# VHH binders against q9p7j3: the designs that were tried, part 21

Target 1, 174 residues: q9p7j3
Amino acid sequence: MILPLFPETQVHVFVYENVSNCAAIHEQLISQNPIYDYAFLDAATILYKKQVYSAIIRALEDRRDEQMKTKTIHSEVILSLSPKTEISSAFRQFSMTKKSKNIVVVKIDSKLTEEEEFERLDKLVEGNRVEFSDEELQKLIDFKVLKKNYKLDPSTLENPLASILSSIALRGYS

## First folded at step 17 (VHH)

Design ga1
Fold by OpenDDE, fold request of step 18:
Formats: C-alpha cells, sequence, structure tokens
Structure ga1 (fold): chain B 174 residues (1-174), chain A 124 residues (1-124)
C-alpha cells in the first residue's frame, strides 16, 4: 500500500493470530537477522488500523525530517506507537515478546507486492493470517494493556481513537 | 464550543491568487492533521490538501499540485491554503477540517471537525 503523505514508500501490514513461534522470531530479531527486517508488534496493544498507519507515518516523517531516534525505520515505527519518548519503554509496551500469541507485522520500503511479501513472511511466522481490519484487531486487543499504554481514563475512553492518534503525533512535543 | 472558521474567500479572475485561512477556537488541535476540502456546484465534496501536525508532511490532490500550498501556524492555531494560478474549475466552497493524528485515507468521513466553509469564485 501507498500512503498519500509518502507516495514514494510502499508499506505492508499483516496480522497473525495463534502464532506458535514468537519466541523463535524474537531470538532472530535480537540477533538482527536481516531476513526478519520487519516491525513485529504485539497485537494485544493495537486497537485500530489508523493506530498502526499513524505510527508508520510518524516514523516516515521522522526519517524525512532526519529526526529518527532509533537505528531503523521499523524500530522507529515501534517507538512511534508510544506516547513516551523512551525507546526501551516503547519496545516494552508495543513490541512482540516471546510470550505473544497474536502479532501485527509491518514492512516499510517494500519492493514487493503484498502477495510476494506475504509469501516471504509466511515462511517466518507460524500462525494464521487474518485480515488487517479494525474488526479483527478488536478481537485481539487487551484493553487493560491499551489503557495502560496510553493512560486512557474515563473521559478519553469515550473517544480512545482520537486520544491514541494525537498522542502518537505529539510524542516529544507536549 | 469547538469551531473551525474559514476566511479569505471571494471573487477572483482566472490566473489570480487567494489565500484562505482557517482559525480554530474552543479547543486546541495539537496533534491533529489539518486539511482543506472543496465542494463545487453540483458536485460532491472532494479532498484538496492535508498537512501533518508537525507541518513537514503534505499531500495534494493532483489537480492543485504546483498551484496550491497548505501551511499551518502553530502559534496562531491556524491553517492556510495559498491558491495560485486559479482556474474556473477551482470555483467551490472551501472547507477546513481536522483529524486526530495523520491523514491516512483523505476521505471526508475520516475528519472529525469541519468549518462552515468559505466561497471561492474564479471567473473566466
Amino acid sequence: as target 1 above (174 residues)
Amino acid sequence: QVQLVESGGGLVQAGGSLRLSCAASGRTFKGYAMAWFRRAPGKEREFVATISWRGSATFYTDSVKGRFTISRDHAKNTVSLQMNSLRPEDTAVYYCAAEPGYAIYNTASEYDYWGQGTRVTVSA
């Protein structure tokens, strides 16, 4: 997919449920295996498609402005999900863990079609692909974790999307 | 009482220029993307341009690229649309809109807040 704000960059997002090898994937990420050049997110922390896309756009904007805080664009996506500036905190909050069961996988700067990218990723992830949609994401979300990550209170819970998205944009500016 | 108020519309000859402004009141739109839409007579509302909260990312519909420039002033809590080389087909009511985060789909339904619009008429 092409985001209008960044037409020169192709991005793909995949959702997997019941993933059995998150621990193995995590080890590959730690070892910085280049074939695992994706952003692996814990689906329990993602409620909306726009949340993911906003994080992607924020990361791309950071790159464009030469203000990336992390080493890679994919790590910047993970950071961009967080309202906090601390990288370690963002990773703890949103990154896939060894214990994750459902994940969202983001690829930036893809040179492949969505189908081709999926074929590659499918060799790495042992789970069931589901549609990248609000409906599917809402089945996988842990609201307790979501509330904690974005400090949602009864007032902001009336419109959690707006609160989440604005916090992504405002990270480091408010 | 949240409100977006557009200004700067009017009558202009083809090839002329106008600068539209949208002022926010009642709340701050920090962390919000801003956009301009327009509705020509007998047509549906269409996307014109959007700008990120930071102001470093912009997107334009093809028909206005190179002619229109969207900008924002954080201090004044405003967004502007500089329209150059205006054409009769640019005649429309122009609306400003606000959306949390970033513009992803650039559809009217995506934006939560809207102004009342300002009329722009370009004569041949």
Scores: ipSAE 0.899, ipTM 0.940, lowest interface PAE 0.5, mean pLDDT 96
Fold by ESMFold2, fold request of step 18:
Structure ga1 (fold): chain B 174 residues (1-174), chain A 124 residues (1-124)
Amino acid sequence: as target 1 above (174 residues)
Amino acid sequence: QVQLVESGGGLVQAGGSLRLSCAASGRTFKGYAMAWFRRAPGKEREFVATISWRGSATFYTDSVKGRFTISRDHAKNTVSLQMNSLRPEDTAVYYCAAEPGYAIYNTASEYDYWGQGTRVTVSA
């Protein structure tokens, strides 16, 4: 996929359910294995496609503006999902953990087609790929986690998408 | 009441320039992207340009690239569209719009807030 705001950057997003090897993936991420250079997100924290795309665009905007706070564009996506500026909090709240069951995986600056990138990723993830869609994400979300991560209350629950998306764009500027 | 109010439309000769402005009132659009759309006579609304909240990320439809420039001013709570090298096919009603976060899709259905429009007529 090419996002209009960054038309020279190819992005792929994959969703896996029933992942059996998150602990192994987590070990590779800690060891900084370059084969695992993706953003691995816990799907329990993601309800909307726009949530992921907005975090990707925010990370790319920060890279363009030389305002990244983390070492890789993929770690910057994880930070960019958070309404707060603290890196450790963002990773604790949004990253895949050893105990995650379903994940969203982001690749930025891909030189491969979606199918080619999938073939590479599928060697790393033991789980079932599902469509990156609001319909599939809704099946995997934990609404209690979503409400807590974005501090949603009755006034924001009428349009939680708007609250979430604006907080991603506004992080650090409020 | 929340309002987006466009101004700066009018009649201009082909090759000329025009600057549109959109003033927001009743709400600060913190963390919102702003966009311009246009509707030519007998056609559907089409996307023209968008700008991020920070102002550093922009995107333009192909037919206006290099001729139009979108900008925003947080102090004035405005977004502007500088239109240069105007052509008769740029004749349209131009609408300002706002959506939360970043513009991801170039479709009118993504935008919650709309102005009433300002008419631009480009004569040969």
Scores: ipSAE 0.769, ipTM 0.889, lowest interface PAE 0.9, mean pLDDT 92
Fold by ESMFold2, fold request of step 18:
Structure ga1 (fold): chain B 174 residues (1-174), chain A 124 residues (1-124)
Amino acid sequence: as target 1 above (174 residues)
Amino acid sequence: QVQLVESGGGLVQAGGSLRLSCAASGRTFKGYAMAWFRRAPGKEREFVATISWRGSATFYTDSVKGRFTISRDHAKNTVSLQMNSLRPEDTAVYYCAAEPGYAIYNTASEYDYWGQGTRVTVSA
C-alpha cells in the first residue's frame, strides 16, 4: 500500500491469528536479526485499521522531520501507537510478547509486492493469516486492554476511534 | 457548537490567485487533519489537499500540485489554501473538512466536520 501523505514509501500490514511461535520470534527481535525487521504488534491492542495506519503515518512524519525517538522506523511505529511519550511503556503496552496469541505485523520501506512480502513473513510466523480489516481486528481485540492503553472513559467511549486517532497525532504536542 | 467557516472565494481571471481561509470555532481540532474538497458544477465533491495536525505532512490531488498550497495556523485556529495560476476547471465550491488523526484515504466519507463552502469562479 502507498499512503498518499508518503507516496514514496511502500507499506504492508499483515494479521496472524493463533500464532504458536511468538517466543521464538521475540528471541529473534531481541537479537536484532535483520530478517525480522518488522514491527510486531500484539493484536489484543489493535481495534481499527486506521489505528495502525495513523501510527505508521506518525512514525513517517517524525522520520521526515528528524524527530524519531527510537532506533528504527518499525520501533517508531510501536511508540507511535501510544498516546504518551514514554518509550518503554509503549513497547510494554503494544509490542508482541512471548505470550501473545494474535499479532499485527507492519513492514515499512518494502521493495516487494504484498504477496512477495507475505511469502517471506510466512516463513517466520507459525500462525494463520487473516485479512487486515476492522472485522477481523474486532475478533482479536481485548477491549479492557484498549480502554486502559488509551484511558477511555464513558465520555470517550461514545467515539473511541476519534479519541484514539487524535491522541496518536498529538503525542508530545498536547 | 463546532463550526468550520470558509471565506476568500470570489470571481477571478484565469492565471490569477485567491487565498481561501477556513476558521474553526467551538473547537481547536487538536490532533485532527484538515482538508479542502471542491465540488464543480454538476460533479461530486473531490479531494484537493490535506495537512497534518503538525503541518509538516501534506498531500495534493495531481491537478493542483505546484499551484495550490495548504497551510494551517494553530494560533488563529485556521487552515488556508493559497491558489495560484488558477484555471477555469478550478471553478467550484470549496469546502473545508476535519477528521481525527491523519488523512489516510482522502475520501469525503472519512470527514465528520464540514464547512458550508465558499464559491470560486475562474473566468477565461
Scores: ipSAE 0.803, ipTM 0.902, lowest interface PAE 0.8, mean pLDDT 92
Fold by ESMFold2, fold request of step 18:
Structure ga1 (fold): chain B 174 residues (1-174), chain A 124 residues (1-124)
Amino acid sequence: as target 1 above (174 residues)
Amino acid sequence: QVQLVESGGGLVQAGGSLRLSCAASGRTFKGYAMAWFRRAPGKEREFVATISWRGSATFYTDSVKGRFTISRDHAKNTVSLQMNSLRPEDTAVYYCAAEPGYAIYNTASEYDYWGQGTRVTVSA
């Protein structure tokens, strides 16, 4: 996928449910294995496709503007999901952990087609790929986690999308 | 409540320039992407340009790239479209639109807020 705002950057997003090897993936991420150079997100924190795309766009905007705060574009996506600037908190709140069951995986700057990237990723993730769609994400979200991460209150809860998307764009400027 | 008001339209000769402005108001304007769309006689609204809330990420439809420049001014709470080297096919009603976050797909159905439009007529 190419996002119009960043037309020279190829992006792929995958969703897996019932992942049995998150602990193994987590160990590879800690060891900085370059084969695992993706953003691995806990799907319990993601309700909307636009949430992920907005974080990707924010990370790419920060890279273009030389304002990245983390070492890689994929770690920057994880930070960009957060409404707050603290890097450690963003990782605790949004990253896949050893105990995660469902994940969203982001690849930025891909040189591969979606299916070629999937073939590589599928060797790393032991789980069932599902469509990256609001319908599938809604089945995997933990609404209590979503409310906590974005500080959603009764005034925003009927349609939280605008609040979430605004906070991603405003991080550090609100 | 977000409210958008366009201005700056008019009649201009081909090769000329116009600057459109869109004044925005409301507590939720911060964190919004802004866009310009246009509707030529007998056609559907079509995307022209978008700008991120921070102003650093922009995208233009191919037919206007290099001729039009979108910009925004947070102090004045406005978005502008500088339109240079105008052509008769640029004749349309131009609409300002807003959506929270980033503009991802640039289709009219993604935008929650619209101005009433300002008419631009480019004569041969």
Scores: ipSAE 0.772, ipTM 0.889, lowest interface PAE 0.9, mean pLDDT 91
Fold by OpenDDE, look of step 17:
Structure ga1 (fold): chain B 174 residues (1-174), chain A 124 residues (1-124)
Amino acid sequence: as target 1 above (174 residues)
Amino acid sequence: QVQLVESGGGLVQAGGSLRLSCAASGRTFKGYAMAWFRRAPGKEREFVATISWRGSATFYTDSVKGRFTISRDHAKNTVSLQMNSLRPEDTAVYYCAAEPGYAIYNTASEYDYWGQGTRVTVSA
């Protein structure tokens, strides 16, 4: 898809459930295998589509403004999900782990159609693709993790979207 | 909750310019995407322009590209719309809107907060 704020950049987002090879994927990421040039997120930490898109926009702004804090645009997406400035914290909070079962995969600067990208990614991920929607994300979310990551309290839990998006936007600003 | 107040509207001849401003009362725009919408007589409200919280990313509807410029001043906690080369079809009530974080789709329903609007009339 194309985001209006960044019309020159094509992005794709995929959701997989019941992934059996997260540990293997994680090893490839550590070794910086270029075939795995994606942002691999733990689906347990994602509640809304807008949450993911907001992180993507934040990362793209960082790149455009030459203010990226991480090495790659995909790692910047992971950082951008976090209200914290520490890269290590952001990765611990939102990145796929060896123990993850459900994941959200983001591709920035894709040269392929969504279908072509899916075919490529499907060779890497051993799981079931599901629709990228709030409905499907809601089935995969861990609310305990969500509350912790964004410091949600009873007053914000009724409508956590505003709090989440604000925290993403305000990271690094005081 | 954010309260938005528009200003700068008025009567102007075709080819003229106006600068609209939107200010928050009671709360800052920190962490909010901002946008301008407009509603012409007998028409539905339509998207005009949006700007990110950082202010580095903007998007415009096609009909105003090259003529309108959206900007924001963090120090003054305002968002502005510079309108140049105005046309009669630009006649409308212009509304300022705000959304926590980022606006993705730029639909009216995506924005949570709205001003009361300021009227812009462009004569032929």
Scores: ipSAE 0.891, ipTM 0.936, lowest interface PAE 0.5, mean pLDDT 95
Fold by OpenDDE, fold request of step 18:
Formats: structure tokens, sequence, C-alpha cells
Structure ga1 (fold): chain B 174 residues (1-174), chain A 124 residues (1-124)
């Protein structure tokens, strides 16, 4: 898809359930295998599509403004999900782990169609693709983790989306 | 009380310019994307422009590209729309809108907060 704020950049987002090889994927990421050039997120930490898209936009804005804090656009997406400035914290909070079961995978700067990109990614991920939607994400979310990651309290839980999105935008500015 | 208040509308001749302003009050809109929409007579509300909280990322509807400029002043907690080379088809009530985070789809339903609007009339 194309985000209006960044019309020259094609982005794809995929959701996988019941992934059996997260540990193997994690090892490839550690070794910086170039064919794994994606942002691999733990789906347990993602509640909304807009949460992911906001992180993507934040990362793209950082790149455009030459203010990236990480080495790659995909790592910047992971950082951008976090309200914290610490990279290590962001990765701990939102990145796929060896123990993850469900993941959200983001591709930035794709030259392929969504389906073509999926075919490539599907060779790397052993799981079931599901729709990237709020409905599907709600089935995968760990609310305890979500509340912790964004410090949601009873007042902000009335509108958690607003709180999450604002915190993404305000990272490093508040 | 939370509110967005538009100003700067009026009557202008074709080819003229106007600068609309939207002032936010009652709450902070830090971390909010801001946008302008408009509703022409007999038409539905349509997206005009949006700007990120940072104030550097912008998006415009095609019909206003090159003529309109959206900007924001964090110190004043305002968003502005500089409208140049105005056309009769730009005649509308212009609305300010705010949305937490970033504008993703730029549909009216996406934005949480709205002003009451300011009328812009461009005569032929």
Amino acid sequence: as target 1 above (174 residues)
Amino acid sequence: QVQLVESGGGLVQAGGSLRLSCAASGRTFKGYAMAWFRRAPGKEREFVATISWRGSATFYTDSVKGRFTISRDHAKNTVSLQMNSLRPEDTAVYYCAAEPGYAIYNTASEYDYWGQGTRVTVSA
C-alpha cells in the first residue's frame, strides 16, 4: 500500500498466526541475513492497524529528516512503536522473540506487489497468514503487555488508541 | 472545554489569497495530526490537507496542490492554511480537524476533533 504522507514509498504489512519457526527467524535476524530485511513484530504487542502505520510513518519521517536513531528503516519502525527513546527497550517491548507465536511483519520500500512480497516472505515464515485488520489483531493481543508498553491506566483505557498513537508521535519530544 | 476554532474566512476574488487559522484550546494537541477539510455548497465534506505533529510531513488533495500550504505553530497551538490562486470551486466552509498520531487514510471519519468551520467564498 501507499501511505498518503509518503506516496513514493510502498509498504506491506503481514500477520502470521501459529508461527513455528520464530526462533529460527530470530537467529537469522541476529546474524543480519539480508533476506530477512523486514520488521518482525510480536503480534501480542499490537492492537490496531493505525498503531503499525503510525510507527511506519514515524520511521519514514525520521528517515526523511535524517533523524533515524537506528541503522535500518525496519529497526526504526520497531523503535517507533515505543514511547521510550531507548532502542533496547523498544526491541524488548515490540520485536518478535524466539518465544513468539504470532507476528506482524512489515516491509518498507517494497518494489513488489503485496502478493509477490508475500510469496517471498512465506518462504521464511512457517505459519498461517491472516488478514491485517483490527479484528484479527484483537485476537492476538496481550492486553497486559499492551498496558505495560504504553503505560495505559483507567483514564487512558477509555480511548487507548488515542493514547498509543500520541505516544508514538511524541517519543523523544516530551 | 476542548475546541478547535477556525478564522480567516471571507469573500475574495478569483486569483486572490486567504490565510485560514485554527486555534486549539481546552486541551493540548501535542502528538496530534492536524487537517483541513471543506464542504462546498451541495457537496459532501472533502479532505484538503493534513500535517503531522512534527510539522514536516504534509499531504494535499490534488486540486489544491501547489496553491495551498498547510503549516502549524506549536508555540501558538495553531494550524494554518495558506490559500493562494483561489478559484470559485474553492468556495466552501473550511473545517479544522485533529487526530491523535498520524493521518493514515485522511477520511473525515478518521479525525476525532472538529471545528465549527469558517466560510470561504471565491467570486468569479
Scores: ipSAE 0.900, ipTM 0.940, lowest interface PAE 0.5, mean pLDDT 96

Design ga2
Fold by ESMFold2, look of step 17:
Structure ga2 (fold): chain B 174 residues (1-174), chain A 124 residues (1-124)
Amino acid sequence: as target 1 above (174 residues)
Amino acid sequence: QVQLVESGGGLVQAGGSLRLSCAASGRTFKGYAMAWFRRAPGKEREFVATISWRGSSTFYTDSVKGRFTISRDHAKNTVSLQMNSLRPEDTAVYYCAATPGYAIYNTADEYDYWGQGTRVTVSA
């Protein structure tokens, strides 16, 4: 996918359910293995496609403006999902952990088609690919986690998308 | 209640300029992207330009790139479209719109908040 706001940057997003090797992937991320240069998110924290794309755009804005707070564009996506500025909190709340079961995987600056990137990623992730869609994300979300991460209450649950998306855009400026 | 109100439309000769403005009342659309769409006679609304909340990220449809400039002013709660080198095919009703976060697809379906429109007529 090419996002209109960043037309020179190709991005791909994949969703996997029932992943059996998150612990192994986590070890590779800690060791900074370049083959694993993706953002690995816990799907329990992601309800909408626009949530992920908004975090990607926020990270790309910050990279362009030399305002990144983390070491890589993929780690910046993880930070950008958070309404708060503290890096370690964002990673605890949104990153895949060794205990995760379902994940959302983001590749930024891809030189490959979606299917070519999938072929690479599928060698790394032991799980079942599902469509990146609001329908599939809804099946994998943990609403208790979502509500906590974005401080949603009954009044904001009527349109949680607007609250979540504005939080991503406002981080550090509210 | 929240309203978006466009102004600055009118009749202008080809090659001329107009500046459209869109004012928000009732809220500042904090954390929202803003956009301009237009509807030519007999056509559907089509995307013209979008601007991020901070004003630093913009995107334009190809036919207006280099001629139109979108900008926003948080203190005045306004979004503007500077339209230069106008052509007869720019004749349309121009609409201001808002969506929370970032504009991802730049389609009318993304936007829940719309102005009433302001008419721009570009004569030969």
Scores: ipSAE 0.758, ipTM 0.883, lowest interface PAE 1.0, mean pLDDT 91
Fold by ESMFold2, fold request of step 18:
Structure ga2 (fold): chain B 174 residues (1-174), chain A 124 residues (1-124)
Amino acid sequence: as target 1 above (174 residues)
Amino acid sequence: QVQLVESGGGLVQAGGSLRLSCAASGRTFKGYAMAWFRRAPGKEREFVATISWRGSSTFYTDSVKGRFTISRDHAKNTVSLQMNSLRPEDTAVYYCAATPGYAIYNTADEYDYWGQGTRVTVSA
């Protein structure tokens, strides 16, 4: 996919359910294995496609503007999902963990077609690929986690998407 | 009541310039991207330009690139469209729109808030 705001950057997003090897993937991420150079997100934290695309755009905006706070564009996507600036909190709240069951996987700066990227990723993830769609994401979300991560209360629960998306754009600004 | 109100439309000669303004009321649109769309008589709305909350990320449809400039002023809670080198085919009703976060697809259904439009007529 090419996002209009960043027309020179190809991105791919994949969703897997019933992943059996998150612990193994997590070990590879800790060891910084370059084959695993993706953003691995816990799907329990993701309700909308726009949530993921907004985090990607925010990370790309920060990279272009020389305001990245993390080592890689993929780690910057994880930070960019957070409404707050604390890097360690963002990783705890949004990253795949050893206990995760369903994941969203992001590749930025891909030189491959979606199917070619999928073929590589599918060798790493032991789970069932599902469509990256709001319909599939709604089956995997944990609403209590979503509410906590974005501090949604009765007033923001009337339009949670707007609150979530605006907080991604606002992180670090008055 | 939350509203977007466009102004600055009118009649202008081909080759001329015009500046549209969009004022938000009832909401400051913190963390929202803003856009301009236009609808020529008998046509559907088409995307013109978008600007991120930060103001640093912009995108323009090909037919206006280099001629139109979108900008925003957070203190005034306004978005502007500077239109230079106007052509008769730029004749349309111009609409201001807002979406939370970032403009992702630049399609009309992506936008939650719309103004009523301001008419721009470019005479041959």
Scores: ipSAE 0.782, ipTM 0.892, lowest interface PAE 0.8, mean pLDDT 92
Fold by OpenDDE, look of step 17:
Structure ga2 (fold): chain B 174 residues (1-174), chain A 124 residues (1-124)
Amino acid sequence: as target 1 above (174 residues)
Amino acid sequence: QVQLVESGGGLVQAGGSLRLSCAASGRTFKGYAMAWFRRAPGKEREFVATISWRGSSTFYTDSVKGRFTISRDHAKNTVSLQMNSLRPEDTAVYYCAATPGYAIYNTADEYDYWGQGTRVTVSA
């Protein structure tokens, strides 16, 4: 996929459910295995496609403007999902953990087609691929976690999308 | 809730310039991407340009690239559209729009807030 705001950057997003090897993937990430050069997100924290794309755009803006707070574009995507500036908090809130069962995987700067990237990623993830859609994300979300991560209250729960997206954009701004 | 008010429209000859402005009241544009749309006579509303909240990312429809410039002033809580080298086909009512976060698809449905529009007429 090509985002209009960044036409020179190809992005792919995949969703997996019932993943059995999250712990193994997590170990590879810790060891900084280059084969695992993706952003691995816990699907329990993602409610909308626009939430993911907004984080991607935020990360890409930060890179372009030389304002990244993390070492890699993929780690910046994880940070960009968070309303908080603390990197450790963002990772705790949104990153895949050893205990995760459902994940969203983001690839930035891909040189491959979506199908080719899927074939590569499918060798790493032991789970079932599902469609990247609001409908499928809604099945995987943990609302308790969502409410906590974005401090949603009864007034914002009626339309959480606006609150979530604004908080992504406003991170680090007062 | 954000209220958007456009200004700067008018009659101009082909090749001329206009600068449209959109001011918000009731709330700020903090955390919102802004955009301009337009509706020509007998046509559907179409996307013109968008700018991120940060103001560092912009996107334009092909027909206005190189001629139109979208900008925003955080201090004044405004977004502007500088229109140069205007053409008769640019004649339309121009609308300011806002969406939380970032514009992904740049479709009208993506934007939550709209102004009432300002009319731009370009004579041959």
Scores: ipSAE 0.901, ipTM 0.943, lowest interface PAE 0.5, mean pLDDT 95
Fold by OpenDDE, fold request of step 18:
Structure ga2 (fold): chain B 174 residues (1-174), chain A 124 residues (1-124)
Amino acid sequence: as target 1 above (174 residues)
Amino acid sequence: QVQLVESGGGLVQAGGSLRLSCAASGRTFKGYAMAWFRRAPGKEREFVATISWRGSSTFYTDSVKGRFTISRDHAKNTVSLQMNSLRPEDTAVYYCAATPGYAIYNTADEYDYWGQGTRVTVSA
């Protein structure tokens, strides 16, 4: 996929449910295995496609403007999901953990087609690929976690999308 | 009450220039991307340009690239559209719009807030 704001960057997003090897993937990430050069997100924290794309765009803006806070574009995507500036908090709140069952995987700067990228990723993830859609994400979301991560209250819950997306854009500016 | 109010429209000759402005009131629209849309006579509303909240990322429809420039002023809570080298086909009602976060799809339904529009007429 090509985002209009960043036409020179190809992005792919995949969703897996019932992943059995998150612990193994997590170990590879800790060891910084280059084969695992993706952003692995806990699907329990993702409600909308636009949430993921907004985080991606935020990360890409930061990279372009030389304002990245993390070492890699993929880690920056994880940070960009968070309304908080603390990297550790962002990873704790949004990144895949050893206990995760459903994940969203993001690839930035891909030179492959979506299917080709999937074939590579599929060797790493032991789970079932599902469609990257709001419908599928809504099946995987933990609303308790979502509310906590974005400090949603009764007023913001009337339009959670607006609250989430604006907070992504405003991180570090408000 | 939240409002987006466009201004700057009018009649101009082909090759001329106009600067549209959209003033936001009732809320700050912090963390919101802004955009311009237009509806030509007998046509559907179409995307023209968008700018991120940061103001450093922009996207334009192909037909206006190189001629139109979208900008925003956070201090004034405004977004502008500088239109140069205007063509008769640019004749339309121009609308200001806002969406939380970033513009992803640049479709009308992505934007939550809209102005009443300002008419731009470009004569041959």
Scores: ipSAE 0.912, ipTM 0.949, lowest interface PAE 0.5, mean pLDDT 96
Fold by OpenDDE, fold request of step 18:
Structure ga2 (fold): chain B 174 residues (1-174), chain A 124 residues (1-124)
Amino acid sequence: as target 1 above (174 residues)
Amino acid sequence: QVQLVESGGGLVQAGGSLRLSCAASGRTFKGYAMAWFRRAPGKEREFVATISWRGSSTFYTDSVKGRFTISRDHAKNTVSLQMNSLRPEDTAVYYCAATPGYAIYNTADEYDYWGQGTRVTVSA
């Protein structure tokens, strides 16, 4: 996929359910294995496609403007999901954990087609690929976690998408 | 009570220029991307340009690239569209729109807030 705001950057997003090897993947990430050059998100924290894409664009803007707070574009995506500026908090709230079962995987700056990238990623993830859609994401979301991560209250729950997306854009600027 | 109000439309000859402005009221639209759409006579509403909340990212439809420039003023809570080298096919009602976060798809249904529109007529 090409995002209009960043036409020179190819992005791929994949969703896996019932992943059995999250712990193993997590260890590889800690070890900074270059084969695992992706952003691995806990699907329990993702409600909308636009949430993911907004985080991606925020990260890309930060990179372009030389304002990244993390070391890699993929870690910046994780940070960009958070309304908070604390990196540790963002990772705790949104990144895949050893206990995760469902994950969203983001690849930025891909030189491969979506199909080729999937074949590569499929060797790393032991789970079932599902469609990257709001419908599928809504099946995997933990609303308790979502409400906590974005501090959603009865007023913001009337339009949670607006609250989530604006908070992504406003991180560090409000 | 939240409103977007467009201004700056009018009649102009081909090759001329116009500057449209959109003023937000009722909210600041902090964290919102802004955009311009247009509806030509007998046609559907189409995307023209968008700008991120930060104001550092823009995207244009192909037909206006190099001629139109979208900008925003956070202090004034406005978004503008500078239209140069106008063509008869640019004749349309131009609408200001806002979407939370970033513009991803640039389809009309992505945007939550809309202005009433301002008419631009370009004569041959």
Scores: ipSAE 0.911, ipTM 0.948, lowest interface PAE 0.5, mean pLDDT 96
Fold by ESMFold2, fold request of step 18:
Structure ga2 (fold): chain B 174 residues (1-174), chain A 124 residues (1-124)
Amino acid sequence: as target 1 above (174 residues)
Amino acid sequence: QVQLVESGGGLVQAGGSLRLSCAASGRTFKGYAMAWFRRAPGKEREFVATISWRGSSTFYTDSVKGRFTISRDHAKNTVSLQMNSLRPEDTAVYYCAATPGYAIYNTADEYDYWGQGTRVTVSA
């Protein structure tokens, strides 16, 4: 996929459910194995496609404008999901952990087609790929986690989408 | 109670310039991207340009690239479209629109808030 705002940057997003090897993937991430150069997100924190794309765009905007706060574009996506500027909190809240069951995986600056990138990723992730769609994400979300991460009021909000998306754009500017 | 109100439309000769403005009232659209769309007679609304909340990210449809410039002013709560080197094909009703976060797809259904439009007619 190419996002119109960043027409020279190819992005792929994959969703896996019932992942059995998150602990192994986590070990590779902390050892900075370059084969695992993706953003691995806990799907329990992601409800909308637009949530992920907005974080990707925010990270790309910050990279272009020399405003990145983390070391890689993929770590910047993880930070960019957060409404807050604290890096360690963003990783704790959104990143895949050893105990995650479902994940969203982002590749930025891909030189590969979606299918080629999937073939590489599928060698790393032991789980069932599902479509990157709001319908599939809704099945994997933990609403209690979502409400906590974005400080949503469950009694007054019918649709939290606008609050979540504006928070991503406003981080550091509110 | 929230309104987007376009202004600055009118009749202009081919090769001329026009500046459209969109004023937001009842809301500041904090954390929203803004866009311009247009509708020629008998056609669907088509994307023209978008600008991010920070004003640093813009995108233009190919037919207007290099001729149109989108900008925004947070103090005045406005977004503008400077239209240069106008052509008869630019004749349309121009609409201001807003979506929370970032504009992702540049399709009309992405946008939650719309103005009523301002007519631009470019004559030979």
Scores: ipSAE 0.780, ipTM 0.891, lowest interface PAE 0.8, mean pLDDT 91

